VHH binders against Protein disulfide-isomerase A5 (PDIA5). Designs and how they scored, part 7

Target 1, 129 residues: Protein disulfide-isomerase A5 (PDIA5), of Homo sapiens (Human) (q14554r378to506)
Amino acid sequence: WMQNPEAPPPPEPTWEEQQTSVLHLVGDNFRETLKKKKHTLVMFYAPWCPHCKKVIPHFTATADAFKDDRKIACAAVDCVKDKNQDLCQQEAVKGYPTFHYYHYGKFAEKYDSDRTELGFTNYIRALRE
Key: E = the ipSAE of ESMFold2; O = the ipSAE of OpenDDE; V2 = 0.75 times the mean of E and O plus 0.25 times the DockQ between their complexes.

## First folded at step 4 (VHH)

Design s11 (from c10 with S101T L104E Y107V S108F; framework vhh_7sr4_2)
Fold by ESMFold2-Fast, scan of step 4:
Structure s11 (fold): chain B 129 residues (1-129), chain A 122 residues (1-122)
Amino acid sequence: as target 1 above (129 residues)
Amino acid sequence: EVKLVESGGGLVQPGGSLRLSCAASGFTFSNYDMGWYRQTPGKQRDLVADISYGGSTKYGDSVKGRFTISRDNTKNTVYLQMNSLKPEDTAVYYCAKEWGTDVETGVFYDYWGQGTQVTVSS
């Protein structure tokens, strides 16, 4: 392609566009996907939120650490998307980021501990039974 | 549960110094950004200073050069050293732990302590 010196650089890839082990879910597939996993930690987020941006690399590293564990998933839902609005309301998301743990698709508890790779991995390891 | 307990407030004369402390419990202190905000009656809370878990600091324009935020991870405590105090520094000072963004308003929100009154007057 011809280079245009006035063209801005391409936008930074979104979290969904990055090649990671995070399972990006939408309202249409949320329930069916969670039922297939024994343990899922879900991050409900907004892409523009600075608190979410800070946590994303930690949550991604956690997902990558558990990528080979078939019983565990780390999933994310973008609550700013129109098609996810009903889902985020149904799950009682009041702020971003919000973290929920689901056991075979059933809501079990909110995760309200450290939003670091260490915090997430310790939590998930404690669920292993 | 998260608990933040402020102390060290009081009455001080203009030009004086005061050190506020915030004792934190219920979370792994070293993994969170901590901050100090202040509020006068009828106004919103205003950022005084923030300190990241990595140690970087940020200050409100009105306190730069006079106030210093610091933390002691072994004591689970964040401090605010206030020098060259002015009458306009009079406010209730709140310790804050980072939380997130409110869905309805888009406002960034933190967990807050109960506050400690600082009065700068002769």
Scores: ipSAE 0.083, ipTM 0.538, lowest interface PAE 4.7, mean pLDDT 87

Design s12 (from c10 with W99F L104E Y107T S108W; framework vhh_7sr4_2)
Fold by ESMFold2-Fast, scan of step 4:
Structure s12 (fold): chain B 129 residues (1-129), chain A 122 residues (1-122)
Amino acid sequence: as target 1 above (129 residues)
Amino acid sequence: EVKLVESGGGLVQPGGSLRLSCAASGFTFSNYDMGWYRQTPGKQRDLVADISYGGSTKYGDSVKGRFTISRDNTKNTVYLQMNSLKPEDTAVYYCAKEFGSDVETGTWYDYWGQGTQVTVSS
């Protein structure tokens, strides 16, 4: 019975590995998935970005708040993955995080307001009117 | 699967009224926009009215002020109240469930069923 106190703890699960209502999308399924939802707010991010890490809990809480509304989605795209670089370039992502609103898969506008659960939730609720 | 059943059509004199009903099944009715389209002889189908899942309504220019769309989520039914009917309103009326949308054309709908005939004639 011997414990090594210097052993590192296991790594925290990535956002994609967490059981949340956020739809994690890749270039191959982005367009197809967005067309099935009336309103989608998409967060384009990099896992290493400190600003992204601070927003993730707020965005996740927003996704969970709308989980029962089948017309609404909160989606995320990891722009550091090789397979997503073309998508992030096509969507004109110039920094992280970047938030875009899509209406049935069509780009409508960039979200530049408060990066909090309250800000995201109020924005999405206004779209339902 | 999705099923929409229209009723309430008939023959009416100019200036009269009719109320159309559409009974919906096979989907969560309260989550979808619903609409009424019509097809006149020799013309393309056009949108008469729609109602969002949130209750917002939109009307075709030819029917504004005369027709009212409404919904009852407890009965899974959408209605079209048609007042001050004109001979130009003669058409087959179709109930539609939301399919998709874009910024130019608005909400796209699927049609299910045979429709209901409305004839306005003296």
Scores: ipSAE 0.000, ipTM 0.169, lowest interface PAE 13.5, mean pLDDT 83

Design s13 (framework vhh_7sr4_2)
Fold by ESMFold2-Fast, scan of step 4:
Structure s13 (fold): chain B 129 residues (1-129), chain A 123 residues (1-123)
Amino acid sequence: as target 1 above (129 residues)
Amino acid sequence: EVKLVESGGGLVQPGGSLRLSCAASGFTFSNYDMGWYRQTPGKQRDLVADISYGGSTKYGDSVKGRFTISRDNTKNTVYLQMNSLKPEDTAVYYCAKEWGSDVETGTYSYDYWGQGTQVTVSS
């Protein structure tokens, strides 16, 4: 036992609990939300995945960069949640992270380029022209 | 876009050493895990070694203690130092860029592979 115990650190907030411009979507609202946005880049992820943890700050920074653009959304789906498993299977997610671009809710292509703020931002800017 | 170029392969005698290099371009190298795999004709690719973006390393059982993987983020290069080479190490060696984790198994997967470099250990 420690003689002068320190208070335990506060639990780290989940990505969904953080105050960011990322739209956290679930199976029930996925289709409806995407139809309202001209361009949506969606990150399908698992919280346990180290590849995902590394990308999260870059994807968040991208979402924040486009927060004032009504035509753009960056959205995320946690594929480990029971309620999202059907959605992730329907969207043919085979690994984490997977990135899909949707145009007015319609799947257009997979994003397979650089998983950095610069990579995501350049991709989205090219769509916006 | 993404380009991986291996070099350093060749013919060496048993007990010899080689240093493989993989020059990467087209992505932010420092943000990705990198790996080395090898393939003998007619066989599946086997993990030789991988290195995380943070520097953590993992090795295949057959090469532990003999091979060392390292990276230089300023040169966008991953290296494989191969010591105490054996005839069974003869293979084409491939550099690989991280993709993600498989949904079924959680196993790490790689999405880009270089052209490969031949290593032949012969006496």
Scores: ipSAE 0.158, ipTM 0.553, lowest interface PAE 4.4, mean pLDDT 87

Design s14 (framework vhh_7sr4_2)
Fold by ESMFold2-Fast, scan of step 4:
Order: C-alpha cells, then structure tokens, then sequence
Structure s14 (fold): chain B 129 residues (1-129), chain A 123 residues (1-123)
C-alpha cells in the first residue's frame, strides 16, 4: 500500500531546518557571534510574514554567495520565538522584515535598499576594503 | 535608489475617466506588492487599491467597482484605471511600494516614493 493520500501533508521545513549558510541566531548567542565577524547583515523576521517569506530565498542565496568569506556573515533572528522577544525589542525592530548591518558586533546602520540577492550582494561588496 | 514616477492626472468632469501610471525603478518590481494611495490637503493618506506581486487585488470601499488596478512587470509599471469619477475623488494620488508588516498589528505597510499626481474632478 502507499502513503495515505488523505492524511495532511507534513509541515514544511523551517528556514532554520534548511541546510544553508545563513547563521540562525537567538538572544543567547547573538552578541557573542556578531563580535567575531567583521561584517554581519542581520534579517529580523517572523515566519508568518508574507514579505519575509518572499525575501528568504534572496537572503539565503546571498549568504551562500559569501559562505567562504571569513569576514562576512548573513544572520537571521526569528522574532516570534519567546526567547528572542527581548532581543528584537532591544534592537528596535518595529516591523518585518528589518535588516541591520553590524560591524564587529556594533550596530552601524539599517539596510533599507532592494530586498533581492543582487541588492544584498552589492551592499555587502561595498563594505569590503 | 527606489523611484516611483506618477503620471496621468488632470482635470476631468464628473462621470469622466482617467488612467494613472506609475513607472518604477531602483528595485526588482516583480518581487513587490504595489499600491495607490490618495490624499486631500489636511487629511491622512487613504489606500485606494493594491496589487500583490502575484496579481491579487484589493480596493477601498469608496472606489470598488469604479477603479481597476493592474501591473505590467515587463514595463515595471502599475496602473490605476479610474471610471465614473466623482468630485470626492479629487486628491493627489501616490504610487506606493510595499515595505513590510507592522509588528503590533501584522498589517501591511507601504513606502511612498513618488511626487504624486493631482486628480481634480469638477464641472
């Protein structure tokens, strides 16, 4: 017999469950992790947000493009998780998605440009020396 | 730089029609929801119509059945076809690009990047 076709489909894998170069951070490890990277672009998101869902493949592709650059990281924080609520409030996240650039763990600026792989990649390339 | 350039406004008689266009540049147009807002001096901006990146449309109650929003991803342009115009439709019309979802309400938020186009309906 085959799998029951009337059973509900299994849930989609979460972004965190996907094998990507995105660093999924939580309140406990956020500041420590960012201090170890020269440049980190962080996406603050909510899994229910349709705007976030559209950006995720672009942000993931950007992270994968820089995976071999030791100075660059693309990180994500799920602001719906209970343990991340304080972090997202402290970082002044008022909507989703929100993008912040950190230099050696220090907040430098918000990224408000195009939410595409090309937009993110051009921004990160401009940060290199 | 994100740039939205509205055109097609003007003076029209009650019952007339106008077609507004918004030419977009500086972002990947096909990946964003687009909308039209209008503002009368001294009032806040009201949503007229929006269209998702997938083509789904929504309209404000006052314009439903009279206005049609559409988009052309090959031309990076969003349109607003305005029929059966009334004096109450007199406003500056702004083209808007989606920003995101508000943390407190979960509602969609739009950014305004155009100069607007004046629509005046009078006899």
Amino acid sequence: as target 1 above (129 residues)
Amino acid sequence: EVKLVESGGGLVQPGGSLRLSCAASGFTFSNYDMGWYRQTPGKQRDLVADISYGGSTKYGDSVKGRFTISRDNTKNTVYLQMNSLKPEDTAVYYCAKEWGSDISTGKWTYDYWGQGTQVTVSS
Scores: ipSAE 0.141, ipTM 0.523, lowest interface PAE 4.4, mean pLDDT 87

Design s15 (framework vhh_7sr4_2)
Fold by ESMFold2-Fast, scan of step 4:
Structure s15 (fold): chain B 129 residues (1-129), chain A 123 residues (1-123)
Amino acid sequence: as target 1 above (129 residues)
Amino acid sequence: EVKLVESGGGLVQPGGSLRLSCAASGFTFSNYDMGWYRQTPGKQRDLVADISYGGSTKYGDSVKGRFTISRDNTKNTVYLQMNSLKPEDTAVYYCAKEWGSDVATGEYTFDYWGQGTQVTVSS
């Protein structure tokens, strides 16, 4: 139980503050980071979005599953941040979450399949050998 | 592939009842919010009801107290129980799977699969 029940609890850590294998990208480093990886699945999200909150543990588990594969990355972009608004507009993000697959930094397709760890991992495994 | 198949529509007299079913396949049903929308020719598509993956429900003002949305995760099915039907409820009813939230409004967005099911309330 809490030592001081009158005090508000500490704020929950943001996704970016969690110790995970997800690459949290911003507009300034997005293009250069993606060029270094053969396959990157990117989740464009908003922290307030309940649909995004539900997918986060699945996407995080997927990133952790591929953490040791140098050809694979799972990345996330917070489209609510001022620094990322131009990037999310350029990438034609119309809703949250949006998932894009990039091949050596080049947009290849949207991921519109199941938003579960199994769905994401099956998709990525089909891309790699 | 993702597929939603609506059924249970038909012709009913005012005051009658119908139960719509939506059979879902191609995705992990229990992880998604589901909804029912309806469209009358010449009018905009309206949200009838939605149900979250956690079981929370929301209803359009015109159907509150008369319609009940429910889900069965073991059968991958969403239901809409329609009671005290009125002529104004005449529409094509579409089952929708959660897609996300609109960037501009924050409103929930749903995808539609299939042709819907016709509900006609008349004497």
Scores: ipSAE 0.309, ipTM 0.667, lowest interface PAE 2.6, mean pLDDT 89

Design s16 (framework vhh_7sr4_2)
Fold by ESMFold2-Fast, scan of step 4:
Structure s16 (fold): chain B 129 residues (1-129), chain A 123 residues (1-123)
Amino acid sequence: as target 1 above (129 residues)
Amino acid sequence: EVKLVESGGGLVQPGGSLRLSCAASGFTFSNYDMGWYRQTPGKQRDLVADISYGGSTKYGDSVKGRFTISRDNTKNTVYLQMNSLKPEDTAVYYCAKEWGADLETGTFSYDYWGQGTQVTVSS
């Protein structure tokens, strides 16, 4: 009984729990929310995915860079949540991370370029519609 | 636009060596894990080796100790040094850039943007 177990460190906050400009969406509000924005770049992800964890800081920085632009949103959908599974299937998400661009809520194209703040920012700045 | 171009394949005798190169463009190379996979006709692709953006390496059991993966971030190139080649190493070798996790299985996967390079080991 002379055991002195060290307390484990507290779990890190989830992306949704972090104070960021990323718009966290769920199946129930996805369509309605996107219709209100001219341009939305959406990241479909799984919290356990190392590839997603690596991109999250870059995507968050992009969202923060455009936070004051009323026409632009950077949004994320956690495809592991039960209530988001139908949404992620409907949007043809085959793996994580997946990035889609929506114009007034309509799917326009898949973003498959560089997963960096610079890549995301250049893409958004190039949008004309 | 992302592009991977493999080179260095060829015909070699058992016990021989080859060095494969993969030239990458269209993305920030130093930010991504890179890997080599191989495919033989009628079989599934299997992992040969991968190298993280931080430099840590992993090898398939069949090649461990014989193959070495390395990267040069100044040249945007990943290499596979293949020594002590065996007939069972005969395959098309594909350079891969990290993609993500498969939705159905939860397994991590790579994008295969390269055309592949043929390695044939025969006496």
Scores: ipSAE 0.012, ipTM 0.360, lowest interface PAE 9.2, mean pLDDT 85

Design s17 (framework vhh_7sr4_2)
Fold by ESMFold2-Fast, scan of step 4:
Structure s17 (fold): chain B 129 residues (1-129), chain A 123 residues (1-123)
Amino acid sequence: as target 1 above (129 residues)
Amino acid sequence: EVKLVESGGGLVQPGGSLRLSCAASGFTFSNYDMGWYRQTPGKQRDLVADISYGGSTKYGDSVKGRFTISRDNTKNTVYLQMNSLKPEDTAVYYCAKDWGSDVSTGYYEYDYWGQGTQVTVSS
């Protein structure tokens, strides 16, 4: 007999469900994870935000470029999730996307340059001890 | 506080099977690579198997095809199914939470280790 052709396709995977080198962090593990990395660039985002959606492939490519460097991480925090609201408020996230650089877990600066793989990659490579 | 608790070790005859479990707490389990290492007295720990936060797996050459690593993110548990056990598999098995690796040095840096569970394969 004929298979049902009207079966809906599975939903597209969320960024968190994709197998990438991006570290998806939550309030419970944010501080402990960052202090173990010399350099972490964090993207605070909302899944519904159009500007966030445009940056995600660039940020993911950046994370993949540094996946073999144990001192460097590219991390993301979904600020819409209830469990992350306190974290995003504590980190003074007022819009999406927001990018922060942390040095050994300490906030160092906000990243406000190009939201492209080249922009992120050049920034990370320029970080000094 | 990160805590890893291993269980499932024991004495088994060659050709037998064991299933090890590692119950994790104190961190967001689904975000971390998890691994199993083993150590015999007087030697360094070596990698048995690891599983990424995305579910991809890697195995040490000596166990590939016999052991299977898996994870259950709803239970915050990582498992090691050990089949066709051999006397040379006798070791203390350790669960580890991975926060990073350095492929250029060939060394994995694991954040925390459990207390270990003894596996003895003996006739």
Scores: ipSAE 0.000, ipTM 0.108, lowest interface PAE 16.4, mean pLDDT 82

Design s18 (framework vhh_7sr4_2)
Fold by ESMFold2-Fast, scan of step 4:
Structure s18 (fold): chain B 129 residues (1-129), chain A 123 residues (1-123)
Amino acid sequence: as target 1 above (129 residues)
Amino acid sequence: EVKLVESGGGLVQPGGSLRLSCAASGFTFSNYDMGWYRQTPGKQRDLVADISYGGSTKYGDSVKGRFTISRDNTKNTVYLQMNSLKPEDTAVYYCAKEWGSDYETGTYTFDYWGQGTQVTVSS
C-alpha cells in the first residue's frame, strides 16, 4: 500500500528572486546605480536563453565573491521585460548574453572572454584604478 | 506589452514536416518585420527566416528551399512551414519581433523574442 505521491517541488525561483549579490537593474534605475560604483560588469540576458542559463551560476558566484568590495558590482538586466527593452536598445545589446564594463557609469568596453567565474574574476581583478 | 506565443513544435522523423505558428499581441503587427531563429545548446542563435512588414523574405543558407516563412496580418500570426526535416534541424525555435526601421515613425525597438518551441528530428 502506498500513499499518494508527495506534491511536486515548487517552481525554481527566477534569478531576480534568488538571494544573491547580483544587482538586478531596470531602465529606471540603471544609470543612477552605475554612477555609484567605480567598476560594474553588467550581464544583459534573456531568461529563456540556454547560453545565459549556463553563465548565471558563474556570474552569481563572481558577484558573491566581490560583495564586500564597495568599488565593484556585478549587475544584470533582463532584456525580455517590456520596461527594459529601451535600455537594452540604447546599450546596443544585439544578442544574449552580452557583457559590458562600466567605469563610474560610463561604458568602457565589452567583455568577450571566458564566461566562467574564473574568467570574470580575473577580468575584474585586472581593472585599473 | 509585447507578447509572442509559439506553437507547433514537437518530435518528428527525418523527412517529415512541421508548421510553427507565432501569435503576436501588444503591438501593431502589420508595421513590423518578424523572424524565426533557432539555437542549439553551446551555439549562437542563427537566423532561420525573416519576413518584412511588406512581405519580403530572407532565409538562412541551411534551410533555403525546405522552409517557408509567411504571415497573416489579419490573425497577427507569423508561420514557419518546415519540410524535409533533417536531424541537424533539431533546435529551440524562437519567434522574434525585429528591431530598427524607418517604419516605426522614429521609434526604434529592440528584438523581442518569444519563449521558444522545441523541434526534435530523430528516428
Scores: ipSAE 0.000, ipTM 0.095, lowest interface PAE 16.7, mean pLDDT 81

Design s19 (from c10 with L104S T105G G106T; framework vhh_7sr4_2)
Fold by ESMFold2-Fast, scan of step 4:
Structure s19 (fold): chain B 129 residues (1-129), chain A 122 residues (1-122)
Amino acid sequence: as target 1 above (129 residues)
Amino acid sequence: EVKLVESGGGLVQPGGSLRLSCAASGFTFSNYDMGWYRQTPGKQRDLVADISYGGSTKYGDSVKGRFTISRDNTKNTVYLQMNSLKPEDTAVYYCAKEWGSDVSGTYSYDYWGQGTQVTVSS
C-alpha cells in the first residue's frame, strides 16, 4: 500500500491576497479609482524587494487606521506585474518603494519622509488640515 | 530633515585602531539599514560595511575580520570599529542611509554624511 506524496504547504498569501484596507490597484483601474478619493497615498513596490517587505506592515497599519475616512485611501501597485509596467513607467517609478500622493487622482508630490506608520499617519493627517 | 554626522577619524599608525560614529536624525533610525562607505580621490565610493535594521551585517572583502559595524537604536548611532589598520585603509569614510532598490534590484542609498578622514601612516 503506497501513500500519496504529501503536497508542500501552500505559499504564504501575497499582500494582495491579505484582507486589509489597502487598495490594490492595477493599470486598468488606477485612474478611475483615484479620482473618487480626495487624498490617496500610493506605494509602488516589487514583491522581491526587501525594503518593500519591511514597509508593508507599516503601510497596511496606516490604511487600516484610515479605513473609516471616506476622503482617504492608501493604495498599492505591484510594478513587477506585466499589466502594471506601463502604469509604473508613466508614473516615473525609478525604484522601490516609491510613494506618491494624489489629490482627486492628480499627482501632487512624492512622499519622501519616514516609512513608518507614524510617518505616513502624520503626513495624511496634515493633508486634512 | 535627514541628517548624518560622522566623527572619530584621524591619523593612526599601521596596526592601530579607530572607532567611527555616525549620529543620525530626522527619521526612525531603527527601521532603516545603515552603511559605511569609503572614497579615495578620483575613485567611486566603495562599500566598507552595512548593517540591516534587523542587525545582519555585510563587509567588503578587504576589511572582513578587521572591521566591525554595529548600531545603537536608542542613540540613533551606527559605529565602525576599525582594527589592524593598514595604509590602504586611508580614505574619507561616509555614513549612508538606505533608500531602497532600483528597478534591477541594486541596493541604493539616498542620504550621505559629510565624511570623516582616516589616515594610516607611520
Scores: ipSAE 0.421, ipTM 0.708, lowest interface PAE 1.7, mean pLDDT 90

Design s2 (from c10 with L104S Y107K S108W; framework vhh_7sr4_2)
Fold by ESMFold2-Fast, scan of step 4:
Structure s2 (fold): chain B 129 residues (1-129), chain A 122 residues (1-122)
Amino acid sequence: as target 1 above (129 residues)
Amino acid sequence: EVKLVESGGGLVQPGGSLRLSCAASGFTFSNYDMGWYRQTPGKQRDLVADISYGGSTKYGDSVKGRFTISRDNTKNTVYLQMNSLKPEDTAVYYCAKEWGSDVSTGKWYDYWGQGTQVTVSS
């Protein structure tokens, strides 16, 4: 009898593999990218973190809302990647998710408000001229 | 803007009781774990109790059976009922909001309120 071997389902796409407006940054390009943007909200995360998983769709929707604004970026850094461990230590990331606001690449403050699309968009809109 | 405002601290005799309250604002309260920590001068902060957004509770070994943490999502408030108070319970008590996972232990990093003093003395 003819039997096709059961193919495992394809692995779920990582956040970086999703087609979104989030800028996925690594240690090599973090500082130069942030200097080019007036306002950047950065999410430092770990893929295994359940709280990060809950926030990802909200943060992604926020990035997509500001995609056409050349002065605003929403960026993410995966702190589990070997290349990013020094960056996450230098930026004093002690837990996940951590949100930092940078003004022309300079750290300005930690975002510690509501982790929803509404919370993020209200925060960013308040930064705009 | 996240705000946590503690109240209910004070001076009490050994064996007495106090009820601490923490009024939260600036975030969707029902989506976050909440906790109470305490600190004595010159020492690190210790977990007293925490309560998940789902209602599960955890207590520090020194307070199990004496303290009860609870929450009211309609009032955005977390409570700590403190019974059978001992002199060693003297500390500043801090309300905490869950932030995320600690990088070293996988435990959650929390945002703290301003604190409320509890003094147990004869």
Scores: ipSAE 0.013, ipTM 0.235, lowest interface PAE 7.9, mean pLDDT 85

Design s20 (from c10 with V103I L104S T105G G106T Y107W S108T; framework vhh_7sr4_2; at its last look DockQ between E and O 0.41; V2 from the best seeds 0.00; counts 0 for: pae E 3.6 > 2)
Fold by ESMFold2-Fast, scan of step 4:
Structure s20 (fold): chain B 129 residues (1-129), chain A 122 residues (1-122)
Amino acid sequence: as target 1 above (129 residues)
Amino acid sequence: EVKLVESGGGLVQPGGSLRLSCAASGFTFSNYDMGWYRQTPGKQRDLVADISYGGSTKYGDSVKGRFTISRDNTKNTVYLQMNSLKPEDTAVYYCAKEWGSDISGTWTYDYWGQGTQVTVSS
């Protein structure tokens, strides 16, 4: 009958705390990082967004698939962080998830196709020569 | 390309039933939430029902207990079974594919079908 009230479990690791090939970018390094990569697909997200949570495994798998290709990056920006709010406003992010393709740091287009590993990988492969 | 095609609307008497279908193509249907909305002229679209990719459902207060949303992922189709129809249910019914959330957390949809007219009258 001796009870130890269970301590709450520790919070689940954030996407940024997970060991993945996704480049987690902030306002301070966004422009500088993107211009060094020929092709970057960026996911702008909010941690509270259920639509984002669903896509995260697909986007992560895509990043991991291209981890050895030096010309390609998959990057993510948490638009809820105070230090990223100016960046997300400047990039015209109106909702989550938003996906932008950048060519050597220059915005080229929004990605509005299927939000699956297959959709993302097919898109990125089509950007290759 | 994403395509949503509604069908099953028509004229029915009060107390009648209709089943609407929405045939979807151009995306991985099983990975997206789907919804049914309705609109009368001059009014904003109202939520009728939505169904998550996992099968969880939500209904507008005016239709709860009378309408049932369901999906068939093998046929890429979402359905709306409408029972005990009332004249106030008269509207164009739209199928919608989830987009995401706006910055305030409001759910948004990025593709809407052309709609199917439901008219409840004698």
Scores: ipSAE 0.496, ipTM 0.738, lowest interface PAE 1.3, mean pLDDT 89
Fold by OpenDDE, look of step 5:
Structure s20 (fold): chain B 129 residues (1-129), chain A 122 residues (1-122)
Amino acid sequence: as target 1 above (129 residues)
Amino acid sequence: EVKLVESGGGLVQPGGSLRLSCAASGFTFSNYDMGWYRQTPGKQRDLVADISYGGSTKYGDSVKGRFTISRDNTKNTVYLQMNSLKPEDTAVYYCAKEWGSDISGTWTYDYWGQGTQVTVSS
């Protein structure tokens, strides 16, 4: 009469575990990866941050929109991970989300505009001109 | 100059309704999340409702199902429809321009309104 309890559903995959065009970077490969791209927009985030959660779909869609352009990349850094704390400090991340634009790996400017797919896409398109 | 001006507060009986408005100026309204918070004397300011630039909403547990946050980007205004009001909803309600979270998990805001008093009493 006693039945085994049903196994709990598997946890939702993290952003990093999802199959997207976003480059998930860490301290070890951050600089090297950015140097290989003419234009990189980097999202520094915390998984627990509701603002980050809201923006992630838009940023992911943007990455997918430019997936075929070898000169452009959308990257993300989880600042909560121990291995990325130094990196986030070095990049002067003071809150989440933070968006930085890099030109061939060199910091160019902070992106502080519309945090939607359209906003990101328009920004990146303008960089190509 | 960034400015947030709340309106619509007042005295209402339990079970009644109010609609708060927050008129925003001095920034690209559609680019930012907006929020409503409330505070009573001697207590911390608590989240009532938040609406993202994309229209996603979240609510404090105590107001879910009763309050609705919305925004009109053409008018640079965020609204809070408050239904089924209770005495415990009595507070000063503040409109906020939200940026994100700091590294400690605390919400970050760059501007607040002056607040509007909401009093629910029989």
Scores: ipSAE 0.274, ipTM 0.628, lowest interface PAE 1.1, mean pLDDT 92
Fold by ESMFold2, look of step 5:
Structure s20 (fold): chain B 129 residues (1-129), chain A 122 residues (1-122)
Amino acid sequence: as target 1 above (129 residues)
Amino acid sequence: EVKLVESGGGLVQPGGSLRLSCAASGFTFSNYDMGWYRQTPGKQRDLVADISYGGSTKYGDSVKGRFTISRDNTKNTVYLQMNSLKPEDTAVYYCAKEWGSDISGTWTYDYWGQGTQVTVSS
């Protein structure tokens, strides 16, 4: 019997690797990217955090809902990456997840409302009114 | 507006039982972890029990085997069944809503109820 062993399945992609509508930022491009957007909601997170894992599908769906509006970004920063640690310190991230709203790159407020797709989308719609 | 309303506290004799309830509103209850904490005057709030959105539970060492946390997502309510009560269980009991993890991975909570007094005394 001549048979090819099946290759092992690839590991599941990380959130960043899933190529969603979420804009994954790093310290090198954070400020420049946000300056170009009227409204940006940023999720600061850690991949190991179970509370972050619960929110990721909701935040991802929110990004998809606004993907065609070039004035709006839903962005994420992985604070565990070494290259992002200075950014997360500068933005005063004390725990995960933390959500910040920026207006043309200027910090405006923390988002502390419901961490569901509906909560996020209602917040962003109110900003457009 | 997030609201957490505890009920079910009171005076009970040692060895007795009590069931605490926490009615929650103002958020999508089924998506959040919930907890019970207790505090005696002059002390930090101590973990009694918590329950994840998926139903996993954790208990403080002093209450394991005597207390049971549960949730009913259809009623937006978390419960604490307290059996075999001891005088050292006397405290104000607080319901808490999930916030997240600090950088060390410790769970944190951002909303608390006003508390319900439990007094275990003859």
Scores: ipSAE 0.238, ipTM 0.609, lowest interface PAE 3.6, mean pLDDT 88
ESMFold2 (binder alone), look of step 5: mean pLDDT 77; pTM 0.765

